# Designs tried in a protein design chat: miniprotein binders against Flagellar motor switch protein FliM (fliM). Part 2

Target 1, 374 residues: Flagellar motor switch protein FliM (fliM), of Caulobacter vibrioides (b8gxb5)
Amino acid sequence: MADELDDQAAMAQWASENPPGGGEGVNEFGDFSGGMGGWDDGGGDGASERILNQDEIDSLLGFDLSGDGSDDRTGIRAIINSALVSYERLPMLEIVFDRLVRLMTTSLRNFTSDNVEVSLDNISSIRFGDYLNSIPLPAILAVFRAEELDNYGLLTVDSNLIYSIVDVLLGGRRGTAAMRIEGRPYTTIERVLVQRMIEVVLHDLKSAFEPLHPVSFSLDRLETNPRFAAIARPANAAILVKLRIDMEDRGGRIELLLPYATLEPIRKMLLQQFMGEKFGRDNIWEGHLATELWTTQMEVRAVLDEQQVPLSRVLNMQVGDTLMLNATPDSLVELRAGAIPLTRGRMGRRNHSIAVRAEAPLTPAAKKAVQKLK
Below, E stands for the ipSAE of ESMFold2; O stands for the ipSAE of OpenDDE; V2 stands for 0.75 times the mean of E and O plus 0.25 times the DockQ between their complexes.

## First folded at step 1 (miniprotein)

Design E3 (at its last look DockQ between E and O 0.01; V2 from the best seeds 0.00; counts 0 for: pae O 18.1 > 1.5, pTM E .734 < .8, placed apart)
Fold by OpenDDE base, look of step 4:
Structure E3 (fold): chain B 374 residues (1-374), chain A 97 residues (1-97)
Amino acid sequence: as target 1 above (374 residues)
Amino acid sequence: SPEELRKLEQEIYELLSEAWKLFAELLKAEKGDPEELDKLIEEALRLEQEIRKLLDELEKARQGNPEEIDELRQKAEELKDRLSEIRERMEELKKGS
């Protein structure tokens, strides 16, 4: 009881200290007590291209908290709010996030050097406060700015993904579920690695929006406490994009939260029904993205042997140390693209260079990785 | 034979790689009739999808019925001919501009 009041007071105080830059336009919106009167087709031509403010957006979406109406409407308002959280189908936004998934699939494969599958689980609308309260901790919340939209978004990385990325990037073996030490603060290295992943995702988000509108996304800060990730009022409506990232036996979730106020400058563009009668720009983009994927230079490693050694042994290696490998000159070398085994080959020489002759077709894992680029 | 299947699989992967390169070249083409270019882009994309489907069919045939290999080989040759046709039309489009 006492702690909940202090938390509301802290959020109210922060909202008072960081007012969104209110231009003083005191429009007395009068007492709209009016019943469900008919949508009178008042053909007033003067649809001024006024960007809706957050309170206008929240009112349109039925998020207006100001109605002192009786308790029985809470259930109907929750149903109406769950139904008025009928995501104004922004068909173009679904397309942007389908592009994001494809871009991220590539970028995260390159980043991790592992087989990454990215999927879109859901796009929904949510209240900003309800979202912050729903975030399973521990998590990393990235506050990012959409530069051309002059507003913020949130990117949340779940604990599973954090550990999975850290394990992949630090060379952790599959199946060592890093024991979730619940309540352990993230180390500086974990934060830096996750920050780099977030920067990759924000770059892909830029590229995903580019066909609709040029928007650049800059990372403002990383937060581990949702209370410090307040970019909007608790009542404010936001679009929640749930992404899943699978790395074979590991992975996790990324959630993108975009306040409706952040998207409002491009709302008209997002509401455009995809005029994709003939050439679905999506198929061209799928093909272009897949083409860029195929033209992407991939580092192929020839793995002679793989030994588990203590990090201390690796750090103590000196020039002139002899590594004993369990590989012979006749041993099959594994060709890997990052962590994905591509094929096996025999090591030999071509002129003055070491060469690997592939002795097998692409592994089922590599085939599946290439097929999942669909 | 398992060797013929592996050879066919390799030929289809080479064909897929060529289809992607062709599609890439079409997407980068700044010159030519836009309507014919758009048509070639669509044809190249359909061809790529059909080649991928052929790979999925080959993977199924590998798990079950080896008799389908000759049909899959024939389909692969038809798709190769279509790729050659799209490439020829692309080169004509580049020369006419």
Scores: ipSAE 0.000, ipTM 0.160, lowest interface PAE 18.1, mean pLDDT 71
Fold by ESMFold2-Fast, scan of step 3:
Order: C-alpha cells, then structure tokens, then sequence
Structure E3 (fold): chain B 374 residues (1-374), chain A 97 residues (1-97)
C-alpha cells in the first residue's frame, strides 16, 4: 500500500507537470508547439491550422525560455531541429520503417508460429512528455539502447497485443482467458513472453538500419509505469512510429519512439533522398519512393535553343534586330530542371494550351539528380 | 584463448535455445497436475534467466577477465544439469496423464 501511495503521488506530480492535452498533439508532419493549448483564437472554424503557439513564436524570434542563450539564434535552431524529425525532413527513416515492417512480418510469424501481418499506421512527431501522457494503461514499455548512437529509445506494447501473444504462445491451455483485459498487473510469464517478442523486434530494427548505418539495439529494461521509462525531457521532440500487428481476429499495436537526440549522430545520412542500391531493387521500396516523389514539386523549363552570343551583341540589340534560333517548329525541346537535362520532347497543343510530349527516356544525369532532390 | 571463448559462447547460446524450447513445451502442456506444472514453468523460467546472466558474464570476461572462463564453463555445466532435471520431471508429468 505504501508503494502504491508513493506511485500515485508520483504519477500525480508527473501529470501536473505534463497535463493531458487531448491525445496526440502532432500528426504525420509534426507540430512542436510545446503543448496542446495555444489555440486561443483557434476556437474559430479551422483557423487552428494557421495559429502558432507562443513557444513557436518566441523560438522563431530567437527567444529562449532559459533566457541565458547567446545571440546565436538557438530558438530558430530548435524549431529547425524539431522540423528535421518530421516525416517530410527525414526521407530515409520512412524507407527504414517500411523495411522494418517487412522484416517484422516474417519474424513474428516465426516467433508465434501463426499467421501475422504487420502494417505501418503512422509516422509522426511528438514531444516526449505528450507521448507518455497518451499511453493507454496497462501496457509494457521497453527502454532500449542504440549502442553506436550512445542513446535510448522506447518501445510500447499495448494490452491487446500482450494478451494476443500470450494466448497464441500458450496454445490451447485455458483457451482465450488471456484475451481478457483487467486492471491487474502483468504476470511474470506474460512479461517474459513479451520481452522475447521485443528482442525479436529490436533485432529486426537493427537489420532495417543496416543499409544506412549499423546500429545495435539492446533492451535496457521493461517498465509498466510510464514514469520510470523517462529517457528524455518532456519538451524534447521525438519520432513516433505506430505499428499494427494483425493476427486474424486478434492482435494489437507496437509503438516505437526515437528522440531526435538519439538520431542526431546520423542526421545527415537520414536527410539523403534515398540510397536505392543499398536497399536493393525491392518493388515495395520502389513503390514507396514513387509515392513520396509524387508529392515533390520541381521547376521544369522547356529550352528551345541555347547558344552563346557576345555580350556586345546583346547590349547593342535594337528594335528590328533578329536573333536566329537553331530550331524549327518540329524541333525537339529539352526539358531541364535547373542545369540538369531531364528528357527531350515535341512541342504541341493540348486543349488550347502549349504542351511538351516526351519522346526520350530520362537521362542518366536526371536519374542521379533525383537522388539529391528534396 | 579467443577460440575457447567462442566455443563456450556457442554452447551457452545452444543451451539458451534448449531452455526456451523446454519452457515453450511446459506452457503448452495440458495434462498433468496444474500445480506441479506451474512450479516447473517457474523453474524453467528461472533457468532461462540464469543462462542469460551467464551470457552477460561471458561478455564481461571477454573484455577483462580471461581467468574466469573455467568458472563460466562450470556454471554452464550446472545449468545443463538443471535443464535435464526439469525435462525429466516434465516427461514424468506427461506420463501421469
């Protein structure tokens, strides 16, 4: 009872420092505003999407809550660093997690000897404290160490998945009793079975990172109380990966949380557009990259002719002078993105507009340039 | 020697695999005295945890204490004996049906 009262007081203090903001404060792209409030004018009809909270404004203006920051624009850097953990800013992480999903599907089928399907529900950005406040209890939290990155991550297994794993691994003994969710603590057997599953997932995470950077993920400890799973400050930004585990009529969720600080040593590698050769020629990876690239905009120019002329000729041009282009109405035009030639095509008309019809495949230079474009 | 350390490491991983198989068999056992089965499940889990601790000790010995290899080898043999004892008791419970 004394331990329960101490735990209750500790949880109350933690909740006071991290008041519940109403679920996840960030979606796919992330919002590091520092809280769930900040919608004072946002009671108005969708205006919320245009409102920055005071912390974001203060950071943009270089204001630091500590007040001791040098005039080095640390507030702006904090916003930039937070944005870097968003799904849009770390393209390689999406590729890594797609690989993780495929590896986990195979590994969990082997682990359970049952039909398992893993899917990626969401990748978002969240503040660590907001995440701890959002965890449905009871749950098992795994604090793990990323050895080569010299930092920690957190993996959460929900109650539905815990009981699904226990039920399948226990076979027919006592039927589906393991599917009942009660307010009781998890047993030693339940925790051990879940721990072995977590170790399988951490090994798959290592395999998923191998093409980018070798990282060993080791289980540090299991917790059932979020207060004892603190691996970062509440205000620190983290990437949250939500995975769904389906086992026909049962299953649950695994959530992977990686603080920005944990990924910072490999940030430059994560900012690469992609490394197709290192990840192989898998159709799933190709399809995922194609989908991501469909949302990317490039400025394309159609060049009819390009020639060098003396500056004196340009400066002395008068009305009536003729500049001869080495092109005919039937000539192919070169489509370019900046200085990079993409392809050649024919000029024509489509519904009263000028159009260019591509007649050549993308150049090797264009294919290489795509790997470096945002 | 590094070669002796690798052989011992492999033996302990094999022992860990066998201990997990035993634990899984006990969890799926539907026959026998439930109270005795629960005791064996706890003993098998404790054995598996001790084998994992032995792996941690082996990793520490690799870095600084080669002299401890003989002690670790003896502990591995003791854990093998405990595995055999639990397996024998499990088979007896199955026969009692």
Amino acid sequence: as target 1 above (374 residues)
Amino acid sequence: SPEELRKLEQEIYELLSEAWKLFAELLKAEKGDPEELDKLIEEALRLEQEIRKLLDELEKARQGNPEEIDELRQKAEELKDRLSEIRERMEELKKGS
Scores: ipSAE 0.006, ipTM 0.355, lowest interface PAE 9.3, mean pLDDT 68
Fold by ESMFold2, look of step 4:
Structure E3 (fold): chain B 374 residues (1-374), chain A 97 residues (1-97)
Amino acid sequence: as target 1 above (374 residues)
Amino acid sequence: SPEELRKLEQEIYELLSEAWKLFAELLKAEKGDPEELDKLIEEALRLEQEIRKLLDELEKARQGNPEEIDELRQKAEELKDRLSEIRERMEELKKGS
C-alpha cells in the first residue's frame, strides 16, 4: 500500500509541476493550482502578493455555490471517499454483469441480425457529477427506473454505437452522406431504433438480476443533455460499468451507471459470496476498482505556511499589505491532498519547473486513508 | 384470474417479438417501391408501439376486472391480425419486384 501511495505522490508531483495553465478556461472563481512566488525568480512575477491560501479565501468569499458536495472539493478526497464507499464487497454484482454480457450478446444478435459480441471492459466507482461531466457528446442518456428498488440509473450510448445501430438496421436506405455530428438532431426513426435497443438491454438487465432479486427496469426518458439526466447529487457515489459492443466493422460502448443508493435495498444479497465458483473477494471487480483509483489524476497543494489571522484583518486586506510567513528557503513544504497531509518535501528546481522532493514518510492521516482502502 | 393474465401477457410478449422481427425485416428490405416500403415501415412502427402500450395497459389492469382483461385480449387479437396483414403486404412487395 505504501508503494501505491508513493506512486500517487509521484503523480501528485507531476501534476504539481504541470499545473493546468489553460488560458481559455474560466478562472473568475479564484481557484489557482499554482503560482508560488519568490523562489521562481522571473522578474516582475509579483506572485508574493498572495498571502492567504486559496482554500481560506474561497471559504470566506463563498465560492462553494452549493451545500452539496462541499466536502469533496478536492479530487483526492472525492476519489478516496468513493473508493471507501464502494470497497464494501459486492461480489454478486460481478455475477450479475457476467450474466448480463452473455444475455446481451444473444439479444443484440437477434435485434440487429448481425454478429455482435458484448464484453465487459471495466467496473469502477465514480462520483455522479464527475461522470456527467466526462460523457463525450453527442450521446444518448437513458434515465431508467429500477421499479422494485424505487430509484434510478443511467444507460449511456455513445455516438459510435448510435450510428452503428442505425447503419446496420437501415442498411443504407438513406444514402451515403457523411455524418454531421454537430449539426443534426436524431430523426424520429433513429430515436426509435436506439430506444428499442435500450429497452432490449434493460430487459436483459432484469433477467440478469432475477436469480438475486426480481427487479424491473423501465425506461423513464431519453436525454441528450447530461444536465437533464441528474438522478443523483453530484457528490453521490455510483458504480460505472463500461460495456463494449463489437460488430464486425463497427460498434461502440454502452455505459451503465448505478448509484449506490439505487442498490441499497438489495445490498445484503449483493454482498453474499457465491459458493463453488472461483470468483470471490479478490475478483476482477476488486482489481478493476483499485486500478481505476490509482490511475486517477489529483490535485496536490504544496503549503509553505499557515497562519491564523482575525477575520477583520482579512476583510480589510489590500494589495501591497505584507504578512510574514514562518518559512525559510530550506523549510520543508507540506504536500496535501485536500485536507489530508500526505508528506513533507524540500523545494527545488527540476529543469525549468518548481519541484518538491519527498523527504518524510507518509503522515498518519495518509496511512489511515490507505488502510481504509483495504 | 392470475393464470389468464399470465397467458395473455405471454401472448403479448410473443406478439411484440414478432412485430419487432417484422419491423427489422422491413428495414432491411431492398425490393419493391420505396414509398410503399416506407409506409409499411411506419405502419410496423405504430403497430409495435401499440403492442407495447397494450402491455403497459395489461400491467395496470392486474387489479382490474374480467371485462377489462377481455377488452385487452380483443385488442391483442386485433394487433395480431394487423401484424399478419403487414407481413402479407411485405411478402407481396418482395414478390412484385
Scores: ipSAE 0.000, ipTM 0.401, lowest interface PAE 11.1, mean pLDDT 67
ESMFold2 (binder alone), alone request of step 1: mean pLDDT 79; pTM 0.752
ESMFold2 (binder alone), look of step 4: mean pLDDT 79; pTM 0.756

Design E4
Amino acid sequence: MTEEQLRELIKKAEDLQRRLEELMKKARELGLSPEELRKIEEDLYRLVQEAFELWTELLKLGVDPEELSKLLEEAVRIDQELRKLAEEVRKMEES
ESMFold2 (binder alone), alone request of step 1: mean pLDDT 67; pTM 0.500

Design Fd1
Fold by ESMFold2-Fast, scan of step 3:
Structure Fd1 (fold): chain B 374 residues (1-374), chain A 82 residues (1-82)
Amino acid sequence: as target 1 above (374 residues)
Amino acid sequence: SKVEIRVTGSDPEELDKIREAVEKILEKLLKEGVKVRITVEDGTLTIEVEGLDPEEAKKLAEEIAKKLEEAGAKVEVRIEGS
């Protein structure tokens, strides 16, 4: 029991030290595992006797000769469409937008000659078409160009912020403020003042990106109708950044939208994290030296199965390595040696065999077990 | 014959989900005595299928390419042998 309690503590420690990065592993594989279990309808034995015919291929792909509006309900296309909404974590973007918030706070205080606080509410992913359909109108949309990236982005200013800027810059407290009427179009002076603010924000965006890559952001045009702000296909994924601007008892929101296609040229820079500076710490393969001293075969257990494997194979297992098992590939699998969890991995197939691909380093419990064998 | 399908996309998680979806379809073909290899390298998903009849290979490749292109992915298809 003492060893069992120790193993549970080690598992909890491993989970805290190696948390899923927003559920990148388990939750993603869980979404697909249920469908995978159904594949056995084709029969495991004797599959080679039957040749797949045209009708079966068409059925597997959800073929539709008419190509009507029901295409989105077709199997593969539905899965692909759901994948297009997946959010790729870009760690450096959080740093860029934190810098942008600080720069905008200073710049907008100078622009308005008033007290302004800018804050980052959220960074999320959305389909471009869904975003355009979600914009509360009236609003001003700024289509801008990222010059060095040879692509576009979109910046949306809500009605509350537009009127706040107008009031501050024109001194509406003097009792000369124009009556605001629901549904009226923005005047030329209102659009000019908002454009000047947008140009300030775009300059700050350039400054925020400068440490990673010099990018000049230039205003292409202002739109008030989302139909004329199309810079990407409706199905394309984009990063949506929601900024809140507080001006004492007034203010509003600015939303920045960057299609993934716009960020692609600098994607590898955005994926950088400071883990490389810590290389050599938490080295999971530290115990491999003990492997040369122990050639005993170990039992390795998957969620639904158990088999013996050489210890050297387990201890030298890296993320991406494959272990063949007799279990069905239904979900993410925990590999264990008796009561000791070793790692977690993805179930799949390789040739005709069921396999597990290691997805995580060895657990602290596994490292401790190796140390006992010295 | 051998069929090679390459999918290029800007989102790595998008490519991984496409890989899983295609892998599920191709696992059923593998039970029919067909060899399948799926490789994901940064920015590109490569699917290789061996052992299909040339007509079946063309139909499978064209249908997968059409579905992926309709979804906004950039797809390249190559067929060897006939």
Scores: ipSAE 0.000, ipTM 0.183, lowest interface PAE 17.5, mean pLDDT 61
ESMFold2 (binder alone), alone request of step 1: mean pLDDT 70; pTM 0.600

Design Fd2
Amino acid sequence: SKVVILVTGSDPEELDKIREAVEKILEKLLKEGVKVRITVEDGTLIIAVEGLDPEEAKKLAEEIAKKLEEAGAKVEVRIEEGDPEELKRLIEEALKLAEELEKS
ESMFold2 (binder alone), alone request of step 1: mean pLDDT 60; pTM 0.490

Design Fd3
Amino acid sequence: SKVEIRVTGSDPEEAKKLAEEIAKKLEEAGAKVEVRVEDGTLTIEVEGLDPEELDKIREAVEKILEKLLKEGVKVRITVEGS
ESMFold2 (binder alone), alone request of step 1: mean pLDDT 65; pTM 0.525

Design Fd4
Fold by ESMFold2-Fast, scan of step 3:
Structure Fd4 (fold): chain B 374 residues (1-374), chain A 81 residues (1-81)
Amino acid sequence: as target 1 above (374 residues)
Amino acid sequence: GSEVYIFVTGSDPEEAKKLAEEIAKKLEKAGAKVEVEVKDGTLWILVEGLSPEEAERIAKEIEKRLKEMGYDVTVLIEGSD
């Protein structure tokens, strides 16, 4: 058992220090959660015990009282989260949505045969349940399907925009306020006109995503009650995109909601397109660091060679600062290049000599020294 | 050093390639390391090996020029030392 633990530890250490050239089995474990970490996909579905309304708890306390210790205060983070946090996580989506705004401006001008300007107000993160509870009623909610992503999104059209569209399309004049009757249900004609507009927007969303990844967005259903527009669990995080539609002295807002779960299949694409495969910082850094080590090996090699000495001599040599000896065979030893520490490792024995097995990656000091030289 | 990431959208493939070559040539003359990638009409430019001051100057110049040419440009500077 102890031998098995030692072998597993040695394999893990070596694989983590030298990822390229590791066994294919190790690569399988390395790729297990590749692209999943840092993606807010909702670990722990809902609440196992629903004592109180989870959405209400999230909005008031920012904490799920039914959650385990692994659940964080997602509601508090949703309140604090802003376009900046969403931008840092998914900067490529800002490029997509900028493209969407330009496409929608053209398409909606054609749709209305009137002057329309679309602008992006905000991109933020929010809990799905908090969003549904925040929607001013009446409104029209469009549940749509992202076909290739095998999941759903939500598009909300506010009352002001609904009446603006109806007024314009049914022969209203510029500068005249639409007759609005609060609390009445939308007529069939009003719903049909808004549905046609939504289909135009969904087509533009497809066009906006085309350079990144082809995705078809199709309307699943229209809802007027947020309760029936549930496409995710209340606790799940989503990206909220707020778009302003200006039509001279009228207009309104369209809000696009994309759960992180819906974007999960393209998470790696979003990150790769942002960074680029050959733009990867780790790949560039690893290449430069490897090259520097190979070209300036004389000092590093001398230090490593000194670690392979007879055991009796090592025990007697306590004067050098480049090798710190401890009372135990498993003591950590600092490997140095002159005054710069490179890494730490454990002392071991190979036949008639002492060897050092690296246990830690390069120190921040070593990394900074290499970067400063370039 | 500081790294500058430049993303340009709305370019046709041939125009994007010519733009990438011009930018790379100019930045290499300034002593920078440059990587460019063009995918599906989107141009990605990475500039590295710059001081924070030089990175900011170059980023502003490239952004201004590309926007004046009618491109959609996003610029990010990394180098939190």
Scores: ipSAE 0.000, ipTM 0.169, lowest interface PAE 16.2, mean pLDDT 62
ESMFold2 (binder alone), alone request of step 1: mean pLDDT 73; pTM 0.655

Design Fd5
Fold by ESMFold2-Fast, scan of step 3:
Structure Fd5 (fold): chain B 374 residues (1-374), chain A 98 residues (1-98)
Amino acid sequence: as target 1 above (374 residues)
Amino acid sequence: SKVEIEIRVTGSDPEKLREALDKIREAVEKILEKLLKEGVTVKVRITVEDGTLTIEIEVEGLDPEEAKKLAEEIAKRIEELLKKAGAKVEVEVRIEGS
């Protein structure tokens, strides 16, 4: 009946820090404008100007579903704050984690010497305290430090993955195989093997961030009790990345949690739209650009330098001829030498090169220009 | 009762969709604050890609009829915001229950 000070005090502390809406006296509506989700730090875009206030929104909606209760508004606001953390989704972070998945697939195949496939289930935002309360136990939690960001992150390995890794790496040895027993501490061998896997993942995370910003991730400690993995206040928002590890008939999940405070130094970079080939893969924006070029039917001009292509090649150019170019595929281009159009052709791909197929003979202007040079 | 709502807005001017993203986010936030009762769980994702704005809402604890009303109000509000900004848009709404 009487409280055990250690467990009950810790729970009381989290309760006092978490409800109602995670504040020690700072949980009023006006306070939610001061960094809800941890990324809206009053500046926003600097020119954050709402077109409509609440009354104007009510007017446009044409209905009023809620009553006059301010307490109802406060409770709903807490729900919206949890949902709003997803509005602060960081576009570049999706590209980073797509790269991480690819790197982890290769690294974990090498680590296990087995077939491994890594997939990204989702990227979401959550309150830190809500996350710790949601972790199925037993599990291994890795507290790691993002060195250049001067802050911490959390990586959670579920029991299924722990058992899978131990079984694979120990070759199915009966005496050393992991067993799913609640309340059993993990053995030294189990912890060591999982730690080595975690170190591989943290190295891949560094590589995934490298095109955006160099960050070194180092393991601080392993925990099995979420109470000892507190790297942020329960009310603080964090980005949660859920990864699935499939090893044919086994596997499990890894969850990566990064508090928004940890990402704050690079927030502006993460919020920007992806531009160009910063990562070693075809990107959505280049694909969208190609699609828009086709749908708008824009003619992109590929300017031909007379010094780059011999006049003899231009003179012998015929419909169907292929010219190798250092350019992206497009619908149709006009090949030009200075102000003089030479021919028209369709951009495409031949083997591993970008090329233009001539779909029209040399223009009269081009013929006259090259004949004069003869 | 898990309900997934997807609102897809296709516009002729991708830049206007991007410019309006923060305002649309704030409008969706205010609609959710107004329409949702305590005891519901929501997740919202708003993305703008290549002339299409997509709003994905996952709600747990809301009746399908209430989810439909929520989706319709959000779609209406977004269409009005974009029309006021001079954008010509097509709005599609999809709702799926569990």
Scores: ipSAE 0.000, ipTM 0.245, lowest interface PAE 15.0, mean pLDDT 64
ESMFold2 (binder alone), alone request of step 1: mean pLDDT 73; pTM 0.695

Design Fd6
Amino acid sequence: SKVEILIAVTGSDPEKLREALDKIREAVEKILEKLLKEGVTVKVRITVEDGTLVILIEVEGLDPEEAKKLAEEIAKRIEELLKKAGAKVEVEVRIEGDPEELKRLIEEALKLAEELEK
ESMFold2 (binder alone), alone request of step 1: mean pLDDT 64; pTM 0.562

Design G1
Fold by ESMFold2-Fast, scan of step 3:
Structure G1 (fold): chain B 374 residues (1-374), chain A 97 residues (1-97)
Amino acid sequence: as target 1 above (374 residues)
Amino acid sequence: SDEELEEIKQRVSELRDKIEQLKERLEEARKGDPETLKLLEAFIRWLEQLAKYIEEELKEAEKGNPEEVQELEKYADRLEQEIKLLEEILREMEKGS
């Protein structure tokens, strides 16, 4: 409940800074070349402070506001906007991130050539400044750009995962104690390997968003000091996605941070898909179903010929006898899944195997059968 | 403004009735994603809280403030938009089960 109250307060602040149709000035880098801007813009101490106490949060969420001042009216507007952000965006994002987890599991297994399991710990909302102040150091922070959204996000890789990746790729399945030296900066090789992993994750993020909206995510830079990773104002709200990477007895965490401002260009798309006539049956659900069907395996039989043969002919068959099929090398064969005809195709050869090239679209029976698979 | 205040009271009452209808429709839903159903339940609770807040503010506004009446109309408009959104969602979920 406390986490939900904190999320609501963060969203209220986001809504106050990003009214409907607006969000222009929320992606701040500050003077990052000088090292004086960004992190302290808006007050680093103010960003690390919890501005709202529990009574104020309870007032906002409980609608238990006295009619005393104009501040109450501002708070009410923030509540309305925060609830919309929570309910109109979060359900669709949960679908996207669930898909991301499955894609990352496959991609990271391929990247490491080892058994990797990815899981989603939680999705929450947080103030950007509070997040930067909470990052366990040392860590590698990846500032990335969402190209079509014209804005930035942040991906954090913790030290345990960094050493796990390095040990898997350079050592063996078990890391060596000699490779883990606390308090030193990461080597060039360690950064290069982590960067490659981050690029894999960003490609999977693009794939996860494809059913909803095409977005390309590209790495802008790596940082080890949160001060130089300021992509938003400290007071601005962001979605925080915590992912656990498990490699048997080791691994670590990846955290994905998306400011609400970064998602603003697709807010209407998210809302239309969630609100639309096809909710639960729209492009997102269709894409999810298609992905599941592509991984579904079935036994397909190629039927070359089907004949009725007298029992006496069967009973008198000897080893070495030939049965003439009513087919030529150019005959079309019927591909079937159980009793359901799927399509017809031409027999051929591909490398060292017999192949069938589909020459007709899926039959009406096959299309109907696929539609019954939910 | 007094006539407008009564109109807002009537609108909120009608919207409250719609919230109850949506609540019943969601309760009758048998098959769906459990996580999605929980989110829709939370959405309905938020609509109930917003309606209650508007109702409480309407009672306080009986002593008249033109600025507050305009804000209450805006909140009623928002509540109506959100109810319409949930109606569309539930309609699509109920279709073709």
Scores: ipSAE 0.000, ipTM 0.165, lowest interface PAE 13.1, mean pLDDT 66
ESMFold2 (binder alone), alone request of step 1: mean pLDDT 79; pTM 0.754
ESMFold2 (binder alone), alone request of step 2: mean pLDDT 79; pTM 0.747

Design G2
Fold by ESMFold2-Fast, scan of step 3:
Structure G2 (fold): chain B 374 residues (1-374), chain A 97 residues (1-97)
Amino acid sequence: as target 1 above (374 residues)
Amino acid sequence: TPEEIQELRDKAEQLKERLDEIRQKLEEAKRGDPEEVQRLEEFADKLEEEIRLLEQVLKEAEQGNPEDLRMLEALIEFLEQMAKLIEEDLKRMEEGS
């Protein structure tokens, strides 16, 4: 499929699909607003306004369309055009993608053993169907799953980047002429090499989300035809992230698409304007403790009960005597390193083993003890 | 982490052995199809360069960074796939002769 649909033609098509008429399907802009609003209806910090202005959307829907003047229709189209090229700012998501760009630069340099610079061109909101119609072909589309979010995303690799990766990895040199565009399907070797790059990018995406929320991204399938990459309804809104990959005299583009439905479970976290020192320090502290524990081996004990008993009771104990523990099967156990209590946890089972699941934060004593270990 | 690094070193050594076998078969194939042999020699040269860089990075990774270990695992899997593709092309050449 040739992508000859320009922005104005796409807007005209969208407007004809979503005419103002008073019904439920009256305005896809209204569906977009409703879908976005539905994430936070009734439960959240609902006093906070959306950055895509709710009042402006309501104004568009309530605008008086007089029958005689074409000026009103022209004004409405201009507002709709402006609104569709604007994105709803999700402050934490911008931080995530800034981190992704830095991680990808390092990872792709290692992957290619070549000079690579990744940059963020744009973050925007788009209708899923409009995106599929806009993809410059030929391309490789990667459908991936966000495991913990129980939904999908799409990653598009353009032809220039595919040929750049193939050339670099199979013996090309920097400054060589760009690989010939033949208009043929990608070979098995080309597909495998691009798949490996995509897997690297998906691992970096997981690392980029780590401070906000742990999410594992796994490749579901590769597609070359956009029709087979449908992961959402055409009318559904999605976030589009455009990344540029520069490799000396070559490179290309990667586009990441995340439907708003995929991000719904973490929407409240993404809308936070100010995280403060508390969130950042908590994450740094947790990472520091993990590092210390990985370098220092120690004995950890799970203690169900601890009692003081007279020596005479112990000395007179006979086989078959009962010692009552002040604990039930549902009691929390205390995890200790020597004399220092670390945390409390719930007893459980993991396959063929007994496990303890931490249910409480680290004690102040444990935090002080870690600092002394160096 | 020390066990993971050792596993990666073992895989790198295995890749080196596969490269040596590829080089031997490539030398045998020179008499049959010089153009295809030149192409596969270029791929083998690139694989050798990447294995050499991998060995250098593994020496530095003794001080352990979890993100680096995951990247090294992915790189090794990629290099194993390259070796397999070269081996498959060499097998096709042998069957054709």
Scores: ipSAE 0.000, ipTM 0.100, lowest interface PAE 21.0, mean pLDDT 65
ESMFold2 (binder alone), alone request of step 1: mean pLDDT 77; pTM 0.711

